# VHH binders against Serine/threonine-protein kinase mug51 (mug51), part 2

Target 1, 306 residues: Serine/threonine-protein kinase mug51 (mug51), of Schizosaccharomyces pombe (q9p7q6)
Amino acid sequence: MPALLKINKKKNGQTKIDRLFSKRRKTSLAIEKNHSKASMCTGQSPLNIISYNVPPLIVLRNKTIRNSIEVLVEEMFRDIQMRQQTNVLVAQCPRMIVETQLIGLFQSNYTSVAEELEQSIRTGDIRRLYLNRSDKFCGESCLILRPEFDKLFTYYLCKFKDQEHIYTLIFKLHKLLIENPLPSYTSEELKFNWEERRLLISMGFLILAGTDSYGISLPNLGIFTHILRNSRNDLSNYLKKRPYREVIESSLYNRNVSVACKKKNEAFFGWKFRLCDAIGAGLVDSFMTTCGRAFRLTKKGLEMKF

## First folded at step 5 (VHH; framework vhh_gocatamig_d2)

Design s19 (from c3 with L99T)
Fold by ESMFold2-Fast, scan of step 5:
Structure s19 (fold): chain B 306 residues (1-306), chain A 123 residues (1-123)
Amino acid sequence: as target 1 above (306 residues)
Amino acid sequence: EVQLVESGGGLVQPGGSLTLSCAASGFTFSYYDLAWYRQAPGKKRELVAGITYGGDTVYMDSVKGRFTISRDNAKNSVYLQMNSLRAEDTAVYYCATDTGYSSSWYEGYFDLWGQGTLVTVSS
């Protein structure tokens, strides 16, 4: 019995060598399988296109912006492996979305949705947060619902409860943001002196968004950006290896449900969450085929380094 | 049970080298950012170097090119390789982590600290 196991290990070693030098064979086999599936669906050409720019969560298009964010947040961890649910990064991740996910969700309807979003920001129901300039997402913005935003400020107030100066600073900032909800703030609108603003930037509550323009951030956004980066990297690398860099949505969903996180520090968001992001960020194009919804990696997606 | 323990401090002459080690126990080390802080007599603590759970590093300006931070997740350890040591590097060196996962190296977020190890640079 040990001899049979050794034979299988040697055979696996030969298979690895074959894989290293048979990229053409893998491509041919993948094309053949894809062609067989497409032929059963269309009877002629692979991935025959019916229409373009089809959103993944079309049923939610007519819901309020708040409801759409709530649904996207529910999808953040829905389709991941059980071990990712016990992953500390997943457990500590703030519940929020990237603004590109709304763009990807609404596409053709986004102009009116953008107006509703700006109104919700001015009422304080939704807060816009800005990602750190050191991230590959420099210039990207996130959206968080008021209850989650307040919960995170409460966490930091509790953390600094015994440090009067810091507690007072965070408390004053939270009060200002609630009393005067704006998409960004000037130094005049922020009633903080230069040292206070510098400290809040150092702490991760403010970013300098431009000349005399401050964006709001949260200290723990690094977890969210790390998982988002991993999720974009996984999707892009998978599509780069597909024939014509195209895939049917159902095949992506089945892969995502079946894929286990291989490293302890790896975590991925759920498929619908990732798909809205990728469309909105311009990493993939969406189109309808006779075999269902499909996605193709864009030139921008091909050029991204992770 | 949850702790960080520093080692490797000692006396060294100017221009010499030391390697500091920090061993972690009681938590999943690979998920946390780790930092080396130092405190000279009569001064406030300052960040020397940091390493994220993703492996990205940060250094204070006065140690760039002289100090290197690294981590070994299999050994639950973080290291600070200190070269070309100066009298101004004399301090107690502390290993620290932020269990709250802030994306900031602000000292106040770091809530788990080692006991410290003394580094003295003198002839």
Scores: ipSAE 0.345, ipTM 0.739, lowest interface PAE 4.1, mean pLDDT 77

Design s20 (from c3 with L99Y)
Fold by ESMFold2-Fast, scan of step 5:
Structure s20 (fold): chain B 306 residues (1-306), chain A 123 residues (1-123)
Amino acid sequence: as target 1 above (306 residues)
Amino acid sequence: EVQLVESGGGLVQPGGSLTLSCAASGFTFSYYDLAWYRQAPGKKRELVAGITYGGDTVYMDSVKGRFTISRDNAKNSVYLQMNSLRAEDTAVYYCATDYGYSSSWYEGYFDLWGQGTLVTVSS
């Protein structure tokens, strides 16, 4: 006769109430014990600013422009969990930076560094890659190191090795760009006919910057700018939701590490890469608090649209 | 769905004018370069005009000064204004953009194409 046992018994109402009360009481005591730190570091009030002299986001062993770009490139996809789909975008994305990241990295010291950058561009050690200057976003310049620039041309030459016309065109362009490192080129300076220039534009090696003015670009540059734009929008949207539009560095880092890429083959840049850009672009201000570095969305960042 | 749809083709007399339109849907077209290609019977497809996302333009020599490419990012549209039309301009006109990324840097630069619109210039 085990069938005489019925299981419908209310036993837990008192235990549940006591447990919830105990949990709330522990939380209240924890808050009280750390009240000053919690108030200063959690956005419960505006963060207490102790200085606008902020240590660099990345500590450089060698302070050359070349080493700065190398270190920024290493940060491009750091701390991002790579899924199969995002690996495709990462593989196709050119390894380069935007000039705003150097501004964000060096901050008050950027004026001295800007002179070294211009010299390196004039010698061709660093190439400035251009998006259309009439586009507000693309008024920013992209920077690539000479070895990486040469490696990309070698990659395309290898791909088109059996297509004589295309191979010859890419080979001649690369040779010209290395021997004559100009900020822009006329049709006469390029020495290519209209058909050849049209093909180079279609392939993504040239952009038309104005009447008989050509800027140097690279295929798949749109991947880089797409990921950068998405990274800026993500950061801005996150900060808009924060109390006083402020966040401490540790909280922002944890959020960036936990961000899942979308199933639509989306990618985001690594947190230091994104922050150098956002600071240099004037979208985010950095300042020191009693609890370390913090970030605040600027008025410019608040007004950012798609 | 991601697509390009052309319109505005038709029959026109030599010396006449015609405006082609291309409407983009399913993607943020303001980030992409757009081009007009044409294909006449028995000939290969050729680039007629291109416009970058920044608004800079390129034209085939035989249409330069006669055709004007333009874009309206608010309407997700690109246009080809064709003036002083000639019998040699008779072709199917296609709108194209570089949309979608292959697993290789080696694939073609224009991979999204419209269905085409027929332009016939005859007297």
Scores: ipSAE 0.000, ipTM 0.110, lowest interface PAE 17.0, mean pLDDT 73

Design s21 (from c3 with L99E)
Fold by ESMFold2-Fast, scan of step 5:
Structure s21 (fold): chain B 306 residues (1-306), chain A 123 residues (1-123)
Amino acid sequence: as target 1 above (306 residues)
Amino acid sequence: EVQLVESGGGLVQPGGSLTLSCAASGFTFSYYDLAWYRQAPGKKRELVAGITYGGDTVYMDSVKGRFTISRDNAKNSVYLQMNSLRAEDTAVYYCATDEGYSSSWYEGYFDLWGQGTLVTVSS
């Protein structure tokens, strides 16, 4: 069409002087805009740390390891919309924590509670479980409370109730783990023959931690690992897009529900759950500013890929 | 109803190729590990290939380099591309997934199985 050709052609002629004035005005406005923008960014950026002594991310009713795990577990899916409560990943994910979350929750006070954690593991009130041995997780371990641990074993006993050999094997393993709660086991300590140990490894109840050294796992930990990986990536990518890789705490929490709503077929852990993990793992730093607590992605966090 | 429907089996000459497809209905495929098993006459059922919901793959030694497992979460499907087929590959091929939460390749965790599709490699 001839009309479209005329509209798309550059107009030359009588407006040359006006164009020169417009170009100079546009350049001056761009300089002013850039200066104002830089000033605003500088004014919002906490360039100076007021204090590294920050209050805990989660307020604990008591400071026991058991209550700390309970409160962290309450945060796992707090930000999920009601519609997403029926999500398969949310429903089937084991209720547990990653060990870095206790480090992030207690920070400089962690050494005072580490002994309590070890005592709880020795009594079997808390079990240490080993996640997928992917290099991306560096062999990270999780902590699960005994009631949830027993619940998951009950699920597998029910699943294999009609397979006598498998049922007996799982039953004996659960009994052993409750009666003799160790951080790792030798073949003699497990009291299973080579074929039984191989079967338990193939089933995901044991992992080979070294020569004649076995760690405890559970078959369904893959869902927890998947949600954890996605949650870390989401947090890292969010912070990478922020000016100076920094965010004020109130801004982060105010966006929490909106982000969860937009991911209806995915599951993410709650922001407090993620922040405790990231701080404990050294991926995020927390500090006080004149506008309250803030978080910054560290060099380690910036370099992380999943 | 939660089910797996297999297709693509048939008669093929040694050295030929086949693509097996497995379509899921009634559940979200992207969250589960998926496996292809096979059973030849007079033999036990064995794992041929597996793919995790994260995309990591596993293969039995005798098919590594010849077979490729892939998934398409948008199409709710898993595929087994079989190249350089041998007479020993003759079997009924089964698609399987864990409707529960286990990511283990232990056969007893695979609660949901397809009907099977026959692959015959014969001259």
Scores: ipSAE 0.151, ipTM 0.603, lowest interface PAE 5.7, mean pLDDT 76

Design s22 (from c3 with G100A)
Fold by ESMFold2-Fast, scan of step 5:
Structure s22 (fold): chain B 306 residues (1-306), chain A 123 residues (1-123)
Amino acid sequence: as target 1 above (306 residues)
Amino acid sequence: EVQLVESGGGLVQPGGSLTLSCAASGFTFSYYDLAWYRQAPGKKRELVAGITYGGDTVYMDSVKGRFTISRDNAKNSVYLQMNSLRAEDTAVYYCATDLAYSSSWYEGYFDLWGQGTLVTVSS
């Protein structure tokens, strides 16, 4: 019998992204009430806020949602790409993004981009995946492009090639997802019986999102979650030690992040990838200073448990 | 060598307690999920309890409230505290880890297994 462990503790009536966007706006308003007196770019005094209209972290020449995900994926390991051969976590990590990064990339313009995203999910060009583990990132949603999604299914078909009933089940699921791409599925839409759905949940291919609502997941998302947690911890710990929990963007890029690659079981995402996530997740606020873009650790970022 | 070594099994009366230990070597323990599986005679292996590298736990319904899984990253060890033992808990208990980060408790994703330790609950 398949494992019957249920890790879905929350049912959400609103989208994950919609809630994160709301939190970001409220945090920005709170900061406006506490204007700083920073006059210098040394970090020894509070940084002086010039504007909350911050340029995008990544300037896109093609602003389609697919190109945005492609560019974010290129940023995953930019600072440590040349160390992929020495870091097994980097080599094995699925190439994908977390939805908070689109909020961080598009900021106040995200609402219009969300419509294009839903259309791309309906066509199957992009899949929304849900993390299926009960850890500190349970309930995060990720976005993966069709070629990478198919590659991961091929891996599991190969892994289970000699287990006919498992192979058949995974094959049928992959075919269904290609032929009928939906953001979520009912039992009627999945066309699997109760035992088959239970097994797919146990195996990490489905997550129960509601009474008769199933989200799609993949078993090999754990490496991505591990690196994401390491990345958030590193940024939070660094900012906690900074004067007023503030840093100029260029100071982050000048930090030697390649030191993190010395241990094969530790990795951090590239800075632009991490900052899009941190902004979108509400862990940092961004603002303009006389010395350029800066970041400040939010109350949420300070309190977040990793 | 890359291995998991279990200890702590034995004969115990119904209602008794046992603590199983699993010592890991040859890999970086702190970044992997660990699970306790069991197999009774003539039955398939089943998940008893699991602990993520972040410390979150999962349990099979029949052991919830009776068993507690924990880990000590400094000692490269995982433990299963078993209380209020019943005859149906009689099985060989295996420690296992998923070195491929499959993020699932499905047995087929676990690729490193211990030798097993026998737990017998009888008079």
Scores: ipSAE 0.243, ipTM 0.644, lowest interface PAE 4.7, mean pLDDT 79

Design s23 (from c3 with G100P)
Fold by ESMFold2-Fast, scan of step 5:
Structure s23 (fold): chain B 306 residues (1-306), chain A 123 residues (1-123)
Amino acid sequence: as target 1 above (306 residues)
Amino acid sequence: EVQLVESGGGLVQPGGSLTLSCAASGFTFSYYDLAWYRQAPGKKRELVAGITYGGDTVYMDSVKGRFTISRDNAKNSVYLQMNSLRAEDTAVYYCATDLPYSSSWYEGYFDLWGQGTLVTVSS
């Protein structure tokens, strides 16, 4: 939504608030009655669609790829209630996003952003990482900013500083990735021998993407992969149980908060982080209703198996 | 409470075998890459063997062919089978998760380590 339209609607909202304030208690009862009826919209059969043109889930000050990744990383940890063990799992994840979240964030405007992303990957400002090939997310990609990527490699170099063979391989890999930033690498581009490539694959730094194509990954992405899979399954299973597989945004948000009480052993990312992923992955559609923004499970989401 | 607890250490003669076990509690360990480290007297702590959540393994050169790392997700446990033990294998052995860092919600780097189990190889 353009800024001018937002200003005009805020002005209209202020006028309504001023009128409501002048009548106090009786007006408050009317608002509660309307709120109760709005909450009953979750029982509609199906929800009354006004438009598929929805306001952004996240309002960006700057629509650059860098700022978008930074904001999505912040949403990774937002609205997470303190739980004994599950909050520790989320906190231990690398600060990165799933590429689907950019699709979900920008929706119809993603094409222009995709060009900027490819340029940033070629300059090395953003690195594309691939999730484990033996998992149900084989072929999914994550995006990490250069400073965070370098910080993680510095951590692994420090960890293996007294094991020269391992240290040397990680050091050479990091140097190669800095000097020659590419979305994927051939065996010729990597310049490692067969045994070196095999070891880097076994450690989780490289994956086989094709017969002569290697993707970059990182060790210990299992926590991130599991939380992502768990988040997708939770959302899909919840929506499968809803009338017409639809839910109002406020109801979904409240359920996200309350799930912490029921699923003590499961970790979840912040709710906007989860929604951007689900929309971008094509598992969930968003639309406007008489009761606000709503979400519907797609055919792909209904058929999802993890 | 989130913790790793090692067991199976002891005194063994050169050429002998031991199996170390590491049990995880308070978290679903199948999400994690797990590793065995050791620290010998007068030496730095070093990676002995690692296993990813996907099952890929890595070994330090001096233990290849002698040690085998494995995991049992149903038992929330990781194991190190040590064969053909040498005097140089004498060390305190630690089970660890190799977590790179904590998020902005927490301070510092986060590694979950066990208390260690002593392995002595001596005649």
Scores: ipSAE 0.000, ipTM 0.304, lowest interface PAE 11.4, mean pLDDT 74

Design s25 (from c3 with Y101W)
Fold by ESMFold2-Fast, scan of step 5:
Structure s25 (fold): chain B 306 residues (1-306), chain A 123 residues (1-123)
Amino acid sequence: as target 1 above (306 residues)
Amino acid sequence: EVQLVESGGGLVQPGGSLTLSCAASGFTFSYYDLAWYRQAPGKKRELVAGITYGGDTVYMDSVKGRFTISRDNAKNSVYLQMNSLRAEDTAVYYCATDLGWSSSWYEGYFDLWGQGTLVTVSS
C-alpha cells in the first residue's frame, strides 16, 4: 500500500490518494471543528473524539507493581450488583490479577514497570501463575501477591492434612517455591520424580509451559477463570450491540450487569478491573470525548472468542 | 442442607440400559462441576464421567460411546445415561462435586458426595 501510493505521485507531490487522505483529514478536522457546535452530547454515536491522551482508569498513590496489584484486587468486585447466590463464588475466588491489566493500567509506561515485575517475581514477593485445565484462557499468566499465595497453599495443606503422601508432596512444593522463586522451573530445578510431577499436574499445582519448563498454578484458579470469561463475554457482547461499538464510561457504570446478561446467578468483576484487562489485551480502545471517557471494541475484540 | 441425592440404580440384564439421576440442593448448582464415580466390590473408586459448569464432558475409556453425562441447571440435576451395560459395570455409583472449585477431576478435591446407588448387571 505505501509503495503503490509512492509510485502514483504527481507534480508537487499531490496524488489522487493524497487528495483522499487530505479530504479525510479535513473531514476529521471538520468533525473536530463541529464538536464546538455539539455542546450537549450524552451517549452520542459516533462519539466526537477530542483526544487519545486518556487519564488513568485508576489513580495510583505509588506506581509500584505491588501497589498496582493491591489496587486492582480492590476493584475485583467493586460496583457490581451482588446476588445472594454469587457470594460463595466471590468468597472462594483467589484475589489476583491477569497480567494484561498491568498493560491496561500503565499503557505507554508499561515497559518501565516490566523489569520491576520480573525482579518482584525473582524475590518471591509476587508469583506468576498459569491458568490450568483445558480452558480457552489456558496459557494466560496471572499475578498473585505472596500473602494470598501462601494462604491458598495453607488451605490445601489443611485439606490434605490426613493424607500423608499428598500433604508431604504439597508441603515440599510450597517450600521449594518459597526458597527458590523462579518464573518457571525445569524438572531438575523441581527435584520431583516423574510420578510426583504427573500427580502435581493432575492436581493443578503445575502445568507444562514448555519442553522442560513447568509453570506454577493453583487448583482453585477455575473460579477466577470462570468469572474472567463471563466478564469478558459480557463486555464484548454489550459493545457489539452498541452503535459503532462505542460507549461513554458513565453509561457503562450505570448498567446493571446481571440484568443485561439475563443470568441472575452470574458473577462478574468490577468495571475498572474489566476495563484494565480489555484495554491491556487490545480488545477495547479508550479515548476522550466531549461527554468524557469512552470505549470502543477493537477489530481484535470483535474477532475474539472466549 | 447442602446435599446430593442419587436415584435410578437397580438390577439389569447385560445389554440393558439405566438412567441415574442426582438431585442437588443447598448450593448454586450451575456454578459447579459434577462427576459420577463408581466403586465395585474389592476395587478402587474410579471416575466414570464428569461435566463442567460450562457443559464440557469427560469419560472413562471403558464407557465412552455407551454412557452419556448431562445436566439440567433449571432442575439442579445431573444424569448418567448408561447403555449397553456389561457385568463389569456392576458397582455403587456416586454423584460428587467439588465445592472448593478445583480445576481438576482428582478425586481428593471432591468434598460433597451422594449416598450412592447400586447398579447390578447380571444375567
Scores: ipSAE 0.394, ipTM 0.725, lowest interface PAE 2.8, mean pLDDT 79

Design s26 (from c3 with Y101L)
Fold by ESMFold2-Fast, scan of step 5:
Structure s26 (fold): chain B 306 residues (1-306), chain A 123 residues (1-123)
Amino acid sequence: as target 1 above (306 residues)
Amino acid sequence: EVQLVESGGGLVQPGGSLTLSCAASGFTFSYYDLAWYRQAPGKKRELVAGITYGGDTVYMDSVKGRFTISRDNAKNSVYLQMNSLRAEDTAVYYCATDLGLSSSWYEGYFDLWGQGTLVTVSS
């Protein structure tokens, strides 16, 4: 006998709505008038929020997962005054993304993209790379497009071309990975003996993901994770100093260029790359203001370490 | 030119101390992991100690607690402080870095090596 027999479709809220509009409008005007004397778009006062429905940070002409990764990769070092040849971290950094950036880019639409991603991994067009279990980003995965993945294997094959045993191991691994693209591999699927697997783990090409379960990695992932960690810390530390831990997008963009010029021995990712990550990781919330898009540091962002 | 130059080797009695220095030039030192390797006559080269660009350290079991690796980015230098030296520590000591930034202590990634400095522990 559910108590749902009585349906109430009529609500006499009109009088309260009229009072709410009258009183809330006056309160909003008083708040706006008080804060108009402070630079609300650039100053210490709370920003005028008009919506939490925010346009994408990057407007994609082709919304495929491959194009999304390509566009994110283009943003990796955009809008910073770092020269790759004088900044070794930038020059040697693998061109890849973290999955949080896809979450930040697609937001509520990510579920549809996640299925396309799994299909692309199954075909080998996109590879999921796992961070070393001893890394402080253990549990996060990176995504790399096949051309960049192949390019990095070619680099290591060239590096070890005169060491037949090592060359053969790397060659056989690369061939296996392109012929049989799996999210993880058993020892039977890898077809390497125990010593060969230990060597590949030592070299950074494999990680032990579980009992007889191996994830694929690359030696140069440490560069990527280092720049990502620095980028997250810089963003968090900057926002901690801002009034209400808020900043408008244009101010953040101008700062990103300025910071890169001043910190001659530190590398940061480009601002759109960083913001897609920060939003997707839950470190930053985005909202629309009268002065454009703005960002606020979350509780999780305040507590971030490394 | 890109190079590493070691100094500080010599003859020392068992139980004595030595400090090895490695000076880097021609690259952005602060971004690289640095390692000290050694090779005794008739033995394989082995990792003695390593320091990441972030300051994390690694040591071979037989030197842990006796040796200390450190770096000075302002001087583009890495150091190996060796205490309580033993006859088994007698070797040529090499400073090395991985210009490919592979973030691994796997010896095959180290492609820039110093000339080596001889450490002899004897009476």
Scores: ipSAE 0.387, ipTM 0.719, lowest interface PAE 2.9, mean pLDDT 79

Design s27 (from c3 with S102G)
Fold by ESMFold2-Fast, scan of step 5:
Structure s27 (fold): chain B 306 residues (1-306), chain A 123 residues (1-123)
Amino acid sequence: as target 1 above (306 residues)
Amino acid sequence: EVQLVESGGGLVQPGGSLTLSCAASGFTFSYYDLAWYRQAPGKKRELVAGITYGGDTVYMDSVKGRFTISRDNAKNSVYLQMNSLRAEDTAVYYCATDLGYGSSWYEGYFDLWGQGTLVTVSS
């Protein structure tokens, strides 16, 4: 029955999953190897590693992934608002969660979470939006709830109300996306001509995800791209300066300040959300020690540009 | 006050070079994408080059290989190095940014514009 199928329907998604599983496997093997090596050489790891099975950074009591995302978004932005009261970007930032934050939060359970998310996307309750495809920062996605998604389209319709052609294009796109909620779209499913699709891509509403495959985005997602890049660079640079590139969780919490005083917005996301993102992106590994949870910069995190 | 101020325009012969500068004030320059647009008489404004907060660049096809956009966050400035200038490059050049922090080079998102600097390429 899978006849007429070829293996490569969503190569990018499969590659990301493969990288995540490979990272977990390599991390586990590295921890075991380091433990064995320390024992053989009569030396010790600076942090006494007791397990790579780590409890979640944020404990959720919600039964559905949709409600969990709602709570996480609320908590994240309440924290941001309290710490960044004078930051004008807070008002402009779309109320979303980065998928790498969920990957890092749920870890080995994320495959099941992703299946539940696909169901919510098909009902239109949640939308997956794709961040830019820069060679240095590509393929990341955000999850947005329907009310916030509609609010952002209302903003753009208002912005372009005096430009009839643009207004009509955005209006038709929003209507299509609400009436036909899909994780991705073909040109046939979008019902836009080539010029309309190119304009929507230029405006930031669509990304080309493959041959005749389109992902949904929003123009203001540049805010999330900027914040994530800065968050990841800040955390990577901090960990590079730590002994063995390792830190105990409580040390990060006690710090609770910007690592550099050169940028006002450096601590935009709270440290738990920054750690979830870094873990989900494969930049940081977590493990249990006799002194509690700890984090270590991965090879990928060490090789990150900037 | 929040503003962009261009400089460096002038008269140049075909094949010559000019460097345009845009100085920003009143906002955190390093967080924003900057673009150079141009407008010739009777023509719509068009994107010439853009540079993201992260340093990634985009160029109009007719200027690729001839123009280079760069930024200096310490000086709150963006530059357009224009080489091998042609008569068709004659225009008023504008520096622009989207204070809403958009990730698109679509002109309709740019809400802060400089006053413009005239570039004339003639023999």
Scores: ipSAE 0.042, ipTM 0.521, lowest interface PAE 6.7, mean pLDDT 77

